# Ledger of designs, part 396: VH-VL binders against o27280

Target 1, 266 residues: o27280
Amino acid sequence: MDSMNVPEVLEIKRIVEESESVKTFIFSWDFRREVRPGQFVMVWDFRDEKPMSVSLIDPVRSEIGISIRRVGEFTDRVHGLSEGDLLGIRGPYGRGFELMGRDILLVGGGIGMAPLAALADEATARGMRVDALVAARTADELLFLDRLEAAGVNISTCTDDGSCGFKGFAHERLLTLEENHDMAAVCGPEPMMFQVMRILDERDVPAQLSLERYMKCAVGICGQCCLDDTGFRVCAEGPVFWSQELSRVREFGRYRRDPAGRRVPW
Key: E = the ipSAE of ESMFold2; O = the ipSAE of OpenDDE; V2 = 0.75 times the mean of E and O plus 0.25 times the DockQ between their complexes.

## First folded at step 17 (VH-VL)

Design B38 (framework fv_bamlanivimab; at its last look DockQ between E and O 0.73; V2 from the best seeds 0.79)
Fold by ESMFold2, look of step 18:
Structure B38 (fold): chain C 266 residues (1-266), chain A 119 residues (1-119), chain B 107 residues (1-107)
Amino acid sequence: as target 1 above (266 residues)
Amino acid sequence: QVQLVQSGAEVKKPGSSVKVSCKASGGTFRTYGISWVRQAPGQGLEWMGRIIPRSGRANYAQKFQGRVTITADKSTSTAYMELSSLRSEDTAVYYCARDDQYEGHFDPWGQGTAVTVSS
Amino acid sequence: DIQMTQSPSSLSASVGDRVTITCRASQSISSYLSWYQQKPGKAPKLLIYAASSLQSGVPSRFSGSGSGTDFTLTITSLQPEDFATYYCQQSDDTPRTFGQGTKVEIK
C-alpha cells in the first residue's frame, strides 16, 4: 500500500536501556500492518533514514519495539531522544523467519539477538522448545538474557574475553552442543554467521540467516541491497535467507560493500 | 536471588534533609531500575521516582520534583534517595524496589527505612 | 496522573472463602497492572504482574484477570497467611500509581 512507503510519525512510548550502547524504543502499533520476526523497519529521524530490526512484537498490547545500537551520528541522535519524542517509521519490510518443527536453535551475536528475541517470543508462545546461544565480545554486551529467561528459553552464552559463559566464538561453542534441532535461526556479525552456517549445513539442520546490507528504498527497486552473483535483494527476498540460498553467494562472510559500492573486507 | 538492603531508621527535624541508601546484591547488570516508594502511617503506597543505575537517568513524580534527588553508585551497587525541606507529612516508611523496565512491576523490595520528622 | 480505585476498601472473610478484589483505572492501561500483598510491618510482595501472570513462588490460589480499565484479583481458597492488605499498581504511564488498598480481615 502507498502508506507503507512513507514514514508514519510515531511517539516513543518507552525506552528500555538494554546495555551501555543498546536501547529499545517501544511504539504503539496498528497490527493491521502485520509484523513478523526477522522483518525490519526504516527509522527516520527527520534528517536520515536507517534500517532497524524489530525486537518486540506484541499484538495484544499493540506495541512494537525497535532495538538500536549506538554506532554513529544517526544512532547517537536517536539515543539522545526521550519518551514522547517523535520518530518516523516505514514498513515493515522484508521476509521474516519461518518456524517449523518443535525444537529451534537460535544463534545470535551482539545486536543480532534483536530479531531473534522477537522470534523466541513467538516460538515459545507456540509451545516450541527454544535453545539460544547468545554471543558477544564481553558480558556487558550480552543482550536480552532476562527476556529470554522469562520466556522459558534455554540459554547458553559465550564471550570473546570469557567474562561470561564459554570463552570463544559462537561457532566454537556450537560444536560442543549435542542437542538435535528441527531448525535454526542465525543473526549476528557476518563472519560468525558464515561459520555457524557451515556447521549447521554439515549437521543437516535447516537454517535461516538474517543479513545486513546498505539500503535506500527498502522495497526492492533501487538495487543498493543486492548480493553479488545472485541478484537477491536483501530488502525484498531477505533479509532472512535459507542456508541453501546463501551457499553459492561468494560475498557472504568474505566482504561487504560501502555506500559507494566498493568492496571492503569484513 | 537479588536482595535490597536499606539504611537504618532516621529521626529528622522539619526543614532538614534525609538520604536513604539501598544496596543491591545478586544478579547482573541487565535491564532494571530502582524505584522509591513511600508509605505514611496507616496510608497507602506512593511512588516517588526511579533511576536506571547504568546510565544514571532518573525520573520523578511531579509532587516531589525539586525536593527529591535519586542517584546511584555503580561501583558499590547502591542507590540513594535524598528528600529535602522535610515536613511532618514526610513521616513515612521509604522503600526501594527493583523496577522492570519492560513491565514496570516491583520485585524485590527493600526492607524499608522509617523516617520520622518531628521537632 | 492515572487514578487507581480499589473495591472494596476492606472485607472480612473466613479461611476457605473465595475473595475477589477489583481495581479500576481512570484510563486504559492495557495489561500494565500488578498486584501486591503487604502484611503489617513488612514490605509489599509481588503476586501478579501483566494483569494475569503469576509471580514465581506465589501459590496458584492467587489469580488475576482483566485488561483496559477493569481488573480483578481472586483468591480461590483463603488461607490464614492471606490476611493482609492488597494493592494494585499501574505501570502504563508515569508516575506509577497504586490503588488505595484493600484490607482482608479474618471474621
Scores: ipSAE 0.740, ipTM 0.874, lowest interface PAE 1.2, mean pLDDT 88
Fold by OpenDDE, look of step 18:
Structure B38 (fold): chain C 266 residues (1-266), chain A 119 residues (1-119), chain B 107 residues (1-107)
Amino acid sequence: as target 1 above (266 residues)
Amino acid sequence: QVQLVQSGAEVKKPGSSVKVSCKASGGTFRTYGISWVRQAPGQGLEWMGRIIPRSGRANYAQKFQGRVTITADKSTSTAYMELSSLRSEDTAVYYCARDDQYEGHFDPWGQGTAVTVSS
Amino acid sequence: DIQMTQSPSSLSASVGDRVTITCRASQSISSYLSWYQQKPGKAPKLLIYAASSLQSGVPSRFSGSGSGTDFTLTITSLQPEDFATYYCQQSDDTPRTFGQGTKVEIK
């Protein structure tokens, strides 16, 4: 078995068009290399490399899926690929989600639903009750609804423009929901996650949140994804963090650092 | 519960074109695709192509490439299949079906549209 | 293209019989295999997906098994309403392809 740090050249087996801007690329996977929801892989298109969340984990078919949103030059190239084309994949890396209890709440925004979709599959397979609050700017940007529904997930939608479900933000919708869960998993825009975390903390619901930062090495060496004050490396100690851990991170919900190391406000 | 309702039967001359519609009732396309499958009299099922309405991208079987066009209107939740340069061999019942992008199975199916090509 | 071969092409059976239909793929398709039932003048109806998953609303007398290249549809006890033509379909690759069909007739 090859080192997890060496990209394995894999053929794109299938491409799922999740939305106009999001595609899921499916690969054959050797599950001797364990992968957990919430972990990420480094995707190499032989020119550049970017971290991407695993959105599908299928041990039965020996497949994984990586959902990629088209946002820049790298993703533009990747989105131009077809089934049968090749990509380099190394990993998985990082700390994934941990499932607890019987009832789980998923709160996702935009592409943040990618790791949560994988988590939903695992949770439902374990017989857990899964509620998902899926948020996006518009109805067309809501991701994985059909897949979640097919898995038996109870879905609540939220859109900024009200084109589908609750009109408003995820944390606002969450406030209207009184039911508590044994745990929550959150992934999306950091301002959303920040507000959601606060609500969950007030309700004493254990929560895990997946952070997004610029990650270069994925192995905790380069420090590009290091969080201020704590020294947490998103690629090593994360990207999934408990709310208690994030409470120590001052920059959470406020700013991130760009590739040049500059503070970029949310 | 999503249902697919297709347009009515068509009788066409050789060399002409036919455009069949498939409207999703009781829901939206969401991330599902719409596949078109035809069945000649007394024959089996033949996949023609698929569209992902959300993206507008379509794929076709090689046999029909250049002669079939699949489109979708998200605003009306309607998919269309246009087949040109019709031949007698194109006489068949044409079905639309909801296409699961992950699993690849078809459900539900439209009721079918009979297309007869005769001189 | 992936070729799907069903066997038999037709069979005669009686109510209460156990019926088995096989489908073979020209290459491995993992579990991307579905079974459909079609009655005369009607659209196909999904019975089984993912090789062995029973579609909601389908009677439990229907079951699917197999992986790779060989798949089987089983009807444990044939009912009068089960006389129809059955098709397998692979969804592992494009183009999607169907078996030639198996007509289940009354003996």
Scores: ipSAE 0.876, ipTM 0.928, lowest interface PAE 0.6, mean pLDDT 95
Fold by ESMFold2-Fast, scan of step 17:
Structure B38 (fold): chain C 266 residues (1-266), chain A 119 residues (1-119), chain B 107 residues (1-107)
Amino acid sequence: as target 1 above (266 residues)
Amino acid sequence: QVQLVQSGAEVKKPGSSVKVSCKASGGTFRTYGISWVRQAPGQGLEWMGRIIPRSGRANYAQKFQGRVTITADKSTSTAYMELSSLRSEDTAVYYCARDDQYEGHFDPWGQGTAVTVSS
Amino acid sequence: DIQMTQSPSSLSASVGDRVTITCRASQSISSYLSWYQQKPGKAPKLLIYAASSLQSGVPSRFSGSGSGTDFTLTITSLQPEDFATYYCQQSDDTPRTFGQGTKVEIK
């Protein structure tokens, strides 16, 4: 029996504090349930359940890592846990990133660097050249820089306040980069991803973008995850989409849906 | 890269406490922990505990729990190790070291602080 | 606690020799194993982490291997500056624990 939809209670082996607001929780994992970068799991604290990106995939050590940003009651409770405490994990779910070509550009904003960190590990292990543009509001919120450096990734940074690297947004920094890539992977706030997608499209660079923040349902049947124009369900058809697929979606980069289905500007 | 600088040598009487400091400089927005490791004269390395300075979360080796307190002051990028109820067996060089949160290896190390416990 | 045992406790070697030091964990630690070099009066220096990853700036004559419970540090073509004490350290679990050390002395 495939018991992927039943939460497995796992012990927190290690907690990595990535920033003031982000922690990575590491668990032993049975890789008979394969996990690919870009997929997510449902994390259950025995009271509530939320989708979280897999940020570390290590089949040699039989470990996965899940990076969680503190944004509300559920994540605040999870951040209060210690090594040795238990969490329920279901999954993995969703479509992961596809790797092609010899070199890849990663463009990540904030917690969006989580699935891209796992992707960087896989791309590097496969012999690809990896360039990463890491964006955040401030220097303290730039994530996974040490992990990327250790993996041999070429890193560019940008911060809204100019506290590290380029002062400005990811798409503004990208305009100053002259290198071409066989593909790109993008994850972060939707307005950032929209602007980055436009630039990559003009450069004829195929890109995959992850829309993980729309995920609300672990079983893959959920109307709240639908994109307005195309009917895509993020949990069933995403969270990773090709740029060509997103170019036809009127809402992408402009507004989102709240739990009641109302349009809310970014 | 991060560099760690420790406070100077101390001579303490049995039953007193000692508080050693470890100041970090360079790369402060990058993630790291600080571990404390001691070495008695002519002996090997003994891990005492660690702290994640960003949160203040600390954990200790069972042998030292109740006698050791590790703290951090984020505003000065300084970690502290306080050892109480000192005995002659606590005579050692005390090191702080940056603790990689993913791999758990130690690099860089502070220069060490010699603590001598005698009358 | 995970116990780390090194072999040998000491060895004598000449410049140009190949030196091998072994470290055994009391239970599986996967590849969470680091090697350090310590010279008299100095803090330890990281050589190898993750069992086989060479630290930046460390000469390529140093290499690490192993997984699970058995690990090896190898120094090919020993140099005068390599006479030191070497320690293994596990980071799979808390507390972090070190081997007792291996002293590499001039013959």
Scores: ipSAE 0.783, ipTM 0.883, lowest interface PAE 0.8, mean pLDDT 88
ESMFold2 (binder alone), look of step 18: mean pLDDT 92; pTM 0.945

Design B39 (framework fv_bamlanivimab)
Fold by ESMFold2-Fast, scan of step 17:
Structure B39 (fold): chain C 266 residues (1-266), chain A 119 residues (1-119), chain B 107 residues (1-107)
Amino acid sequence: as target 1 above (266 residues)
Amino acid sequence: QVQLVQSGAEVKKPGSSVKVSCKASGGTFRTYGISWVRQAPGQGLEWMGRIIPSFGRANYAQKFQGRVTITADKSTSTAYMELSSLRSEDTAVYYCARDDQYEGHFDPWGQGTAVTVSS
Amino acid sequence: DIQMTQSPSSLSASVGDRVTITCRASQSISSYLSWYQQKPGKAPKLLIYAASSLQSGVPSRFSGSGSGTDFTLTITSLQPEDFATYYCQQSDDTPRTFGQGTKVEIK
């Protein structure tokens, strides 16, 4: 759509400090441009543009939120901004999550909880029962727990170091959770998602997984958005994929590609 | 579930400073804000400022800027509010309260710390 | 700063009465409004957040409504423990600001 390709300059209405490295920036949004959980926007600081997942969608308040992890020069500059400052936003782009059934499991690692937090809001608004497994390296990196709790989500946590909840990885914690679900949504580091997908497949739980590593070109004209075996472009056909699609991709969980297109192990 | 426990009552002379503590305990340790709200005898509630203890970021009401300092010690889950150059009109009960970063509501509240400024 | 004005400043009521308290913001605050109950010598207690969301453990006789600039707290059947002072609070902007309070007294 034409309006999606031109950045709209928006004022930062509110900033939420999610962790030492993650902030959520909240903007007024015109919902004549529909936004769904799992979609992303291009954030422009008037110098560089980067893709960011939408983490809050509130049509009643006419607001969206974009959660940004501090990982480099662009994100350092954005983290230095204050309420009242301006950013360019274009989009949304990509396909969002689909909801089905009555019970959903969310499995998120680190910043991967951002798109899942938006999905949790939609699922609870639809009357679904939502269970969330929130994973991080340490307790300080667990994201959105208070927001999920306020929404009525049943929360399980795990940390690599054992500082909060189960000591171990997401897939290890998932093995101790016996409840079946009609669907699952997963977002986080690719190795984590691969292990979680295998368990959900064994349980016959259809899963959607969000791949964000190649969202560098919102218009889909760059080769970095391509998956090895399928030819899928993450920004055009993703970032959300069904587990059945990803189980046929040999590189999922095993390789990534550098800017030259060379395979690099995880 | 978290509980907030504040330090005990203080009697101070004009021109001195007071530092009130607010210790969070119980429940899982999560990211939240701590707001400081005071209430003079027979008066309403007045917001002074807030901090996010995990990151040490503080924001203050303009009325108190230059006199109030809000800090936090993440290792002890304790927030502090220091008010300097005390005047008789600073006599109040001072509350800390957990501040929801998305909604901005306050729950739970500390029990309050009575600060009396008299000569 | 966003100014919050409550009406009435005080009211007298009997057990079983329907009580309404209104709160007006000097500018639109969407639904970023909370209601608190305070009893003498005690800290305030959250009743309602996001204009209409009932806090866990709060009796269902309490309800909130409104958006933008005009908000209402309703107690449908006043109980003896409900005689207290009630405050609205906006969280749309900093500084956070409170209404002046409404004292609900025994008639």
Scores: ipSAE 0.632, ipTM 0.810, lowest interface PAE 2.0, mean pLDDT 87

Design B4 (framework fv_bamlanivimab)
Fold by ESMFold2-Fast, scan of step 17:
Structure B4 (fold): chain C 266 residues (1-266), chain A 119 residues (1-119), chain B 107 residues (1-107)
Amino acid sequence: as target 1 above (266 residues)
Amino acid sequence: QVQLVQSGAEVKKPGSSVKVSCKASGGTFRSYGISWVRQAPGQGLEWMGRIIPIFGRANYAQKFQGRVTITADKSTSTAYMELSSLRSEDTAVYYCARDDQYEGHFDPWGQGTAVTVSS
Amino acid sequence: DIQMTQSPSSLSASVGDRVTITCRASQSISSYLSWYQQKPGKAPKLLIYAASSLQSGVPSRFSGSGSGTDFTLTITSLQPEDFATYYCQQSDDTPRTFGQGTKVEIK
């Protein structure tokens, strides 16, 4: 237990360049410390520590992968590292995805495909039928298509600009898909997840949604994990939540909070 | 299905440089690496280096460090391998191949470019 | 650099034979090993990756096994088109390295 809260200094074994803004860092991992799709780790560059979702889980090779999008100072520094360099890894933390049924739908936007890629690997290994709707702004930002194809996943793509697949947003593409699923897992920009959740609720498909902003709640850093509904505030363990929990929260998909607690639109 | 098409055969003098191109068509170019592998007549396969076009960073085998430069032009989906200070021992068929970043296997391969170094 | 050594360097076989080629890495490479077939005047063709995964379109008579340092390529019921040179390749570390090749010749 205590070993989960102490950073282990690990060597970057391999770096996969997923896109111009996304890299996957692969480390040797001791699977006595079990990792599930949907869980995250704290990545420490010996200056700052940030939560990152686990995107590859390979107990046969004793490896995990962590996919990181370049969005600020910390991630810029990490993107500057090379194979052989060291990072501190603490975890895993949080509630992972739960698989149920035989047919599942994955809906991912941008970097949100990272935890879903790990889930797709587990689901296909269990013999489940997996359909994935992969969404991005442009074709160059569609992630993990080759991994999903290699795993035997049935892939649909959509891009905002129409450069690959359906032209439009994930929820618009989902409305044209009539396949029945036993469950769905959704990860991406919060407005996309909100629209997708509404459609799945209408279809009576139970969904699990992964919210990056709630990763800190699982580690005990609570300032940014509060939800506001008519003045009612709750903090919940994340990052994965059932759609029933999120459908009752007014702020989901509409606004978020900065470090000072101010509402910021999506 | 991605195809890799290489530039044509070259005959070069010792001390000169050669630049071989590898153009990708059909499918995703940038999400994969492009590796360069050579094969001297009657010999085995020798890895020279690779580039990941989306990042523009190249890695080289130590034997070729300082003589080989691998680049990519993202707008034309073309990778290049330039080898300088040519010697007769550099006579070989030079292949480009799409390099899977997770597994590191090579598929597809270009058709090969014969480079002959002679006086 | 990780050195890859194949055995045998050449072998003679007849159509219908079971052929086994081995590849040894100088250090553990987990399952980061691929096998290629090359015919005279042609580029190599991927047969197996991740030590045991059959490439799409490759006949099921080809199979790979092994992990760590010792790996095997097996061809069951050798066909006329299988007379070629076979190479193993590691992708656990940079530089990528190949075995010296195994030539499978008609008896």
Scores: ipSAE 0.560, ipTM 0.801, lowest interface PAE 2.9, mean pLDDT 87

Design B40 (framework fv_bamlanivimab)
Fold by ESMFold2-Fast, scan of step 17:
Structure B40 (fold): chain C 266 residues (1-266), chain A 119 residues (1-119), chain B 107 residues (1-107)
Amino acid sequence: as target 1 above (266 residues)
Amino acid sequence: QVQLVQSGAEVKKPGSSVKVSCKASGGTFRTYGISWVRQAPGQGLEWMGRIIPRFGRANYAQKFQGRVTITADKSTSTAYMELSSLRSEDTAVYYCARDDQYEGHFDPWGQGTAVTVSS
Amino acid sequence: DIQMTQSPSSLSASVGDRVTITCRASQSISSYLSWYQQKPGKAPKLLIYAASSLQSGVPSRFSGSGSGTDFTLTITSLQPEDFATYYCQQSDSTPRTFGQGTKVEIK
């Protein structure tokens, strides 16, 4: 049988507090079931199941980490758990990031740094030079800076309030960074990703962008299988997409869908 | 660089309680925990428990469960360890230490607080 | 609880010697092992974490190795300031546990 589609009940080995609203939950993992940066798992608290990006992948220690932002009822319950408690994990699912070349730029906003932290570990392990632009509203919401620094990543920060690094938005900070990258990976709020994508396209840097809202489509829960302008079906290819695939989608960066399928501006 | 400064030595009678403080300076409690480790005279190191200050969650070694309470006050960057129902065998130096959440190693350490339990 | 056992409990050495201390876990702890140095009247000092990663500011004569259940701390060319008690500590699971210590004494 395909053991990837059967939930495993796993013990929470360690909980790392990343910020006021983000925790990373670490589990033992059997790497006969391969996991790549950019993929997600379904996390089951024995009541509800939600997709979560994998933020730590450690085959040597046989561990994965899942970073979860506290944003609603399910995540509030999961944040209430302790080491030794149990969660169901199913997966991994979705298309992961592809690494190519020698130099990579990571641009992450908020919880979008979670899949990029896993990617940073893999890129540095391959001997790539990694530059990361980490963006948040305030210094206290910047994620994974200690982990990125320990991995040898060149870090630039950007906060809306100017409490750490550049004062302003990620795309404004990006304009001041080196242009010489073989590829980029981007994850964060959709309006940020849209602006970053435009700059990377102008620089001829191939970019991959991770879209959280398409994770449910990737596991067969059909809500947003077709994008308005292209007839493009995202459920088979998400959550990671190449910038060229997103460049002609009018809804990308401009509006989203609520659970009822209604168009909501960002 | 973070420095941990502990409260001063205490002499207590059997059956009483002691509350030791550990104040962090030069840094924050954001990305690390605080562990409490004791050492009886001439003996080794014994882990009592830890707290991750952001949520106030504490884990305790089974031996101390029910007698030890570890808390933290974010506004003063201070962690506390309170041990109740003191016995002569609780005589020890009590250390706080910054606890790396991913790796679990302890650095830096406080200078230690000597607690003597005698009648 | 994971039990940590150190060998030897004590050893005598001279300046310039190579010293090896071993630490054994009662079950696999992967590479979640740290080594500490403690001098009389002082708090322990971190030397090595993740079994083999040297803490910043610690002299390169200290090194660690091992994974799973068996670990070693090596001090090449022992210096006068290295006479101390050494402890291993596992962080694979809660509770965190320490070895009983190895006292390195002057011959």
Scores: ipSAE 0.627, ipTM 0.791, lowest interface PAE 1.5, mean pLDDT 86

Design B41 (framework fv_bamlanivimab)
Fold by ESMFold2-Fast, scan of step 17:
Structure B41 (fold): chain C 266 residues (1-266), chain A 119 residues (1-119), chain B 107 residues (1-107)
Amino acid sequence: as target 1 above (266 residues)
Amino acid sequence: QVQLVQSGAEVKKPGSSVKVSCKASGGTFRSYGISWVRQAPGQGLEWMGRIIPRFGRANYAQKFQGRVTITADKSTSTAYMELSSLRSEDTAVYYCARDDQYEGHFDPWGQGTAVTVSS
Amino acid sequence: DIQMTQSPSSLSASVGDRVTITCRASQSISSYLSWYQQKPGKAPKLLIYAASSLQSGVPSRFSGSGSGTDFTLTITSLQPEDFATYYCQQSDDTPKTFGQGTKVEIK
């Protein structure tokens, strides 16, 4: 009876208020439909459907959590819901993160910490050492610090305004950190991820980066992906890509395209 | 690490109200709740309600709905619990405690505020 | 409301004894259960959360187990400072509810 393409109508069991703009919605989940960190689901409010990363995966409690940032009409409606209300959930979709080695680095910006929080839980459960660099514009927008601390993660923070931790951007903070890692996972604004990737490449640390804009490709909604002006097509299912794949994409970290195909700077 | 410090003991007449404060230090940037739990002399623990101070959202146990108001002042890192229409049965020690939003456990706790309702 | 029932309500024990306290929920609460220790005139202190996770700074002689409706707190070798009242608490649903308490007294 499990099918990824059929939405299940699920009751919101609990809502966690992460910040003024982010809430985590927790649902009971049947793990015959497996979920991995880095995967996403389609959330349906019975009017519109949007992709959302899974931020909590708990097979022991049979629960998943979905963290949603308020950015528009759909997410405003969802944020207005209460415990006991219903949402449709379809999925999971996409390629998840792969864990390698014993020591890993997580670098997250804003809501990008959501899929990395789920990854941190799995990594610590496997006995790995986890260092997390958590970045945001202000201290009030740093996400999942209590979850990461409870899991035994070594946390470094940075904020653009200096209200918590290092004053500056994630890549500037990363340059001051001298830990060796077997792999890294990165999720956040694309310009941040590009700068972080370059530093990790110089340090010979293999990195996996999660790109929100490629979530629709994994479910077949976007059928045409032309990633550079030479006509090169990348049909790899997102949202998670290795740094080697992204280093060849001219658009990564520099510009995106609007519906008309025009280049739009970040 | 967060520490919670509560206001001092109070003696109140039946029908009056009491407002207890709970000042937090060392935890203002992280998302957590503050719950209020009371304990009558020789009795067990009873949850009254909670607030998420960052967002001002409060919810209450049905038994106290309409009599209890929980508020927070972010600028002073202080939560408040006001209980109105006091009765002798409200005589208790009132605790505030940090409330983990994911797990729902309480740590740390304030030292407690004794409220005695007598004529 | 979810009702939490502890057993026993009180027990007498000697230093070095193994002490077991049980807690039963009126409906499944998964592993959303915490244990607290309270000494006379003091606020409760968290010992265990998530049914089995030991709080930082709590001695390893304390352990928790269980899921669903049946939970246990164990003290493997009772020390003089462990004579206190112990409470279980569920956090699966609101209102949050506590057991009635178990008083551990010197035999």
Scores: ipSAE 0.695, ipTM 0.843, lowest interface PAE 1.7, mean pLDDT 87

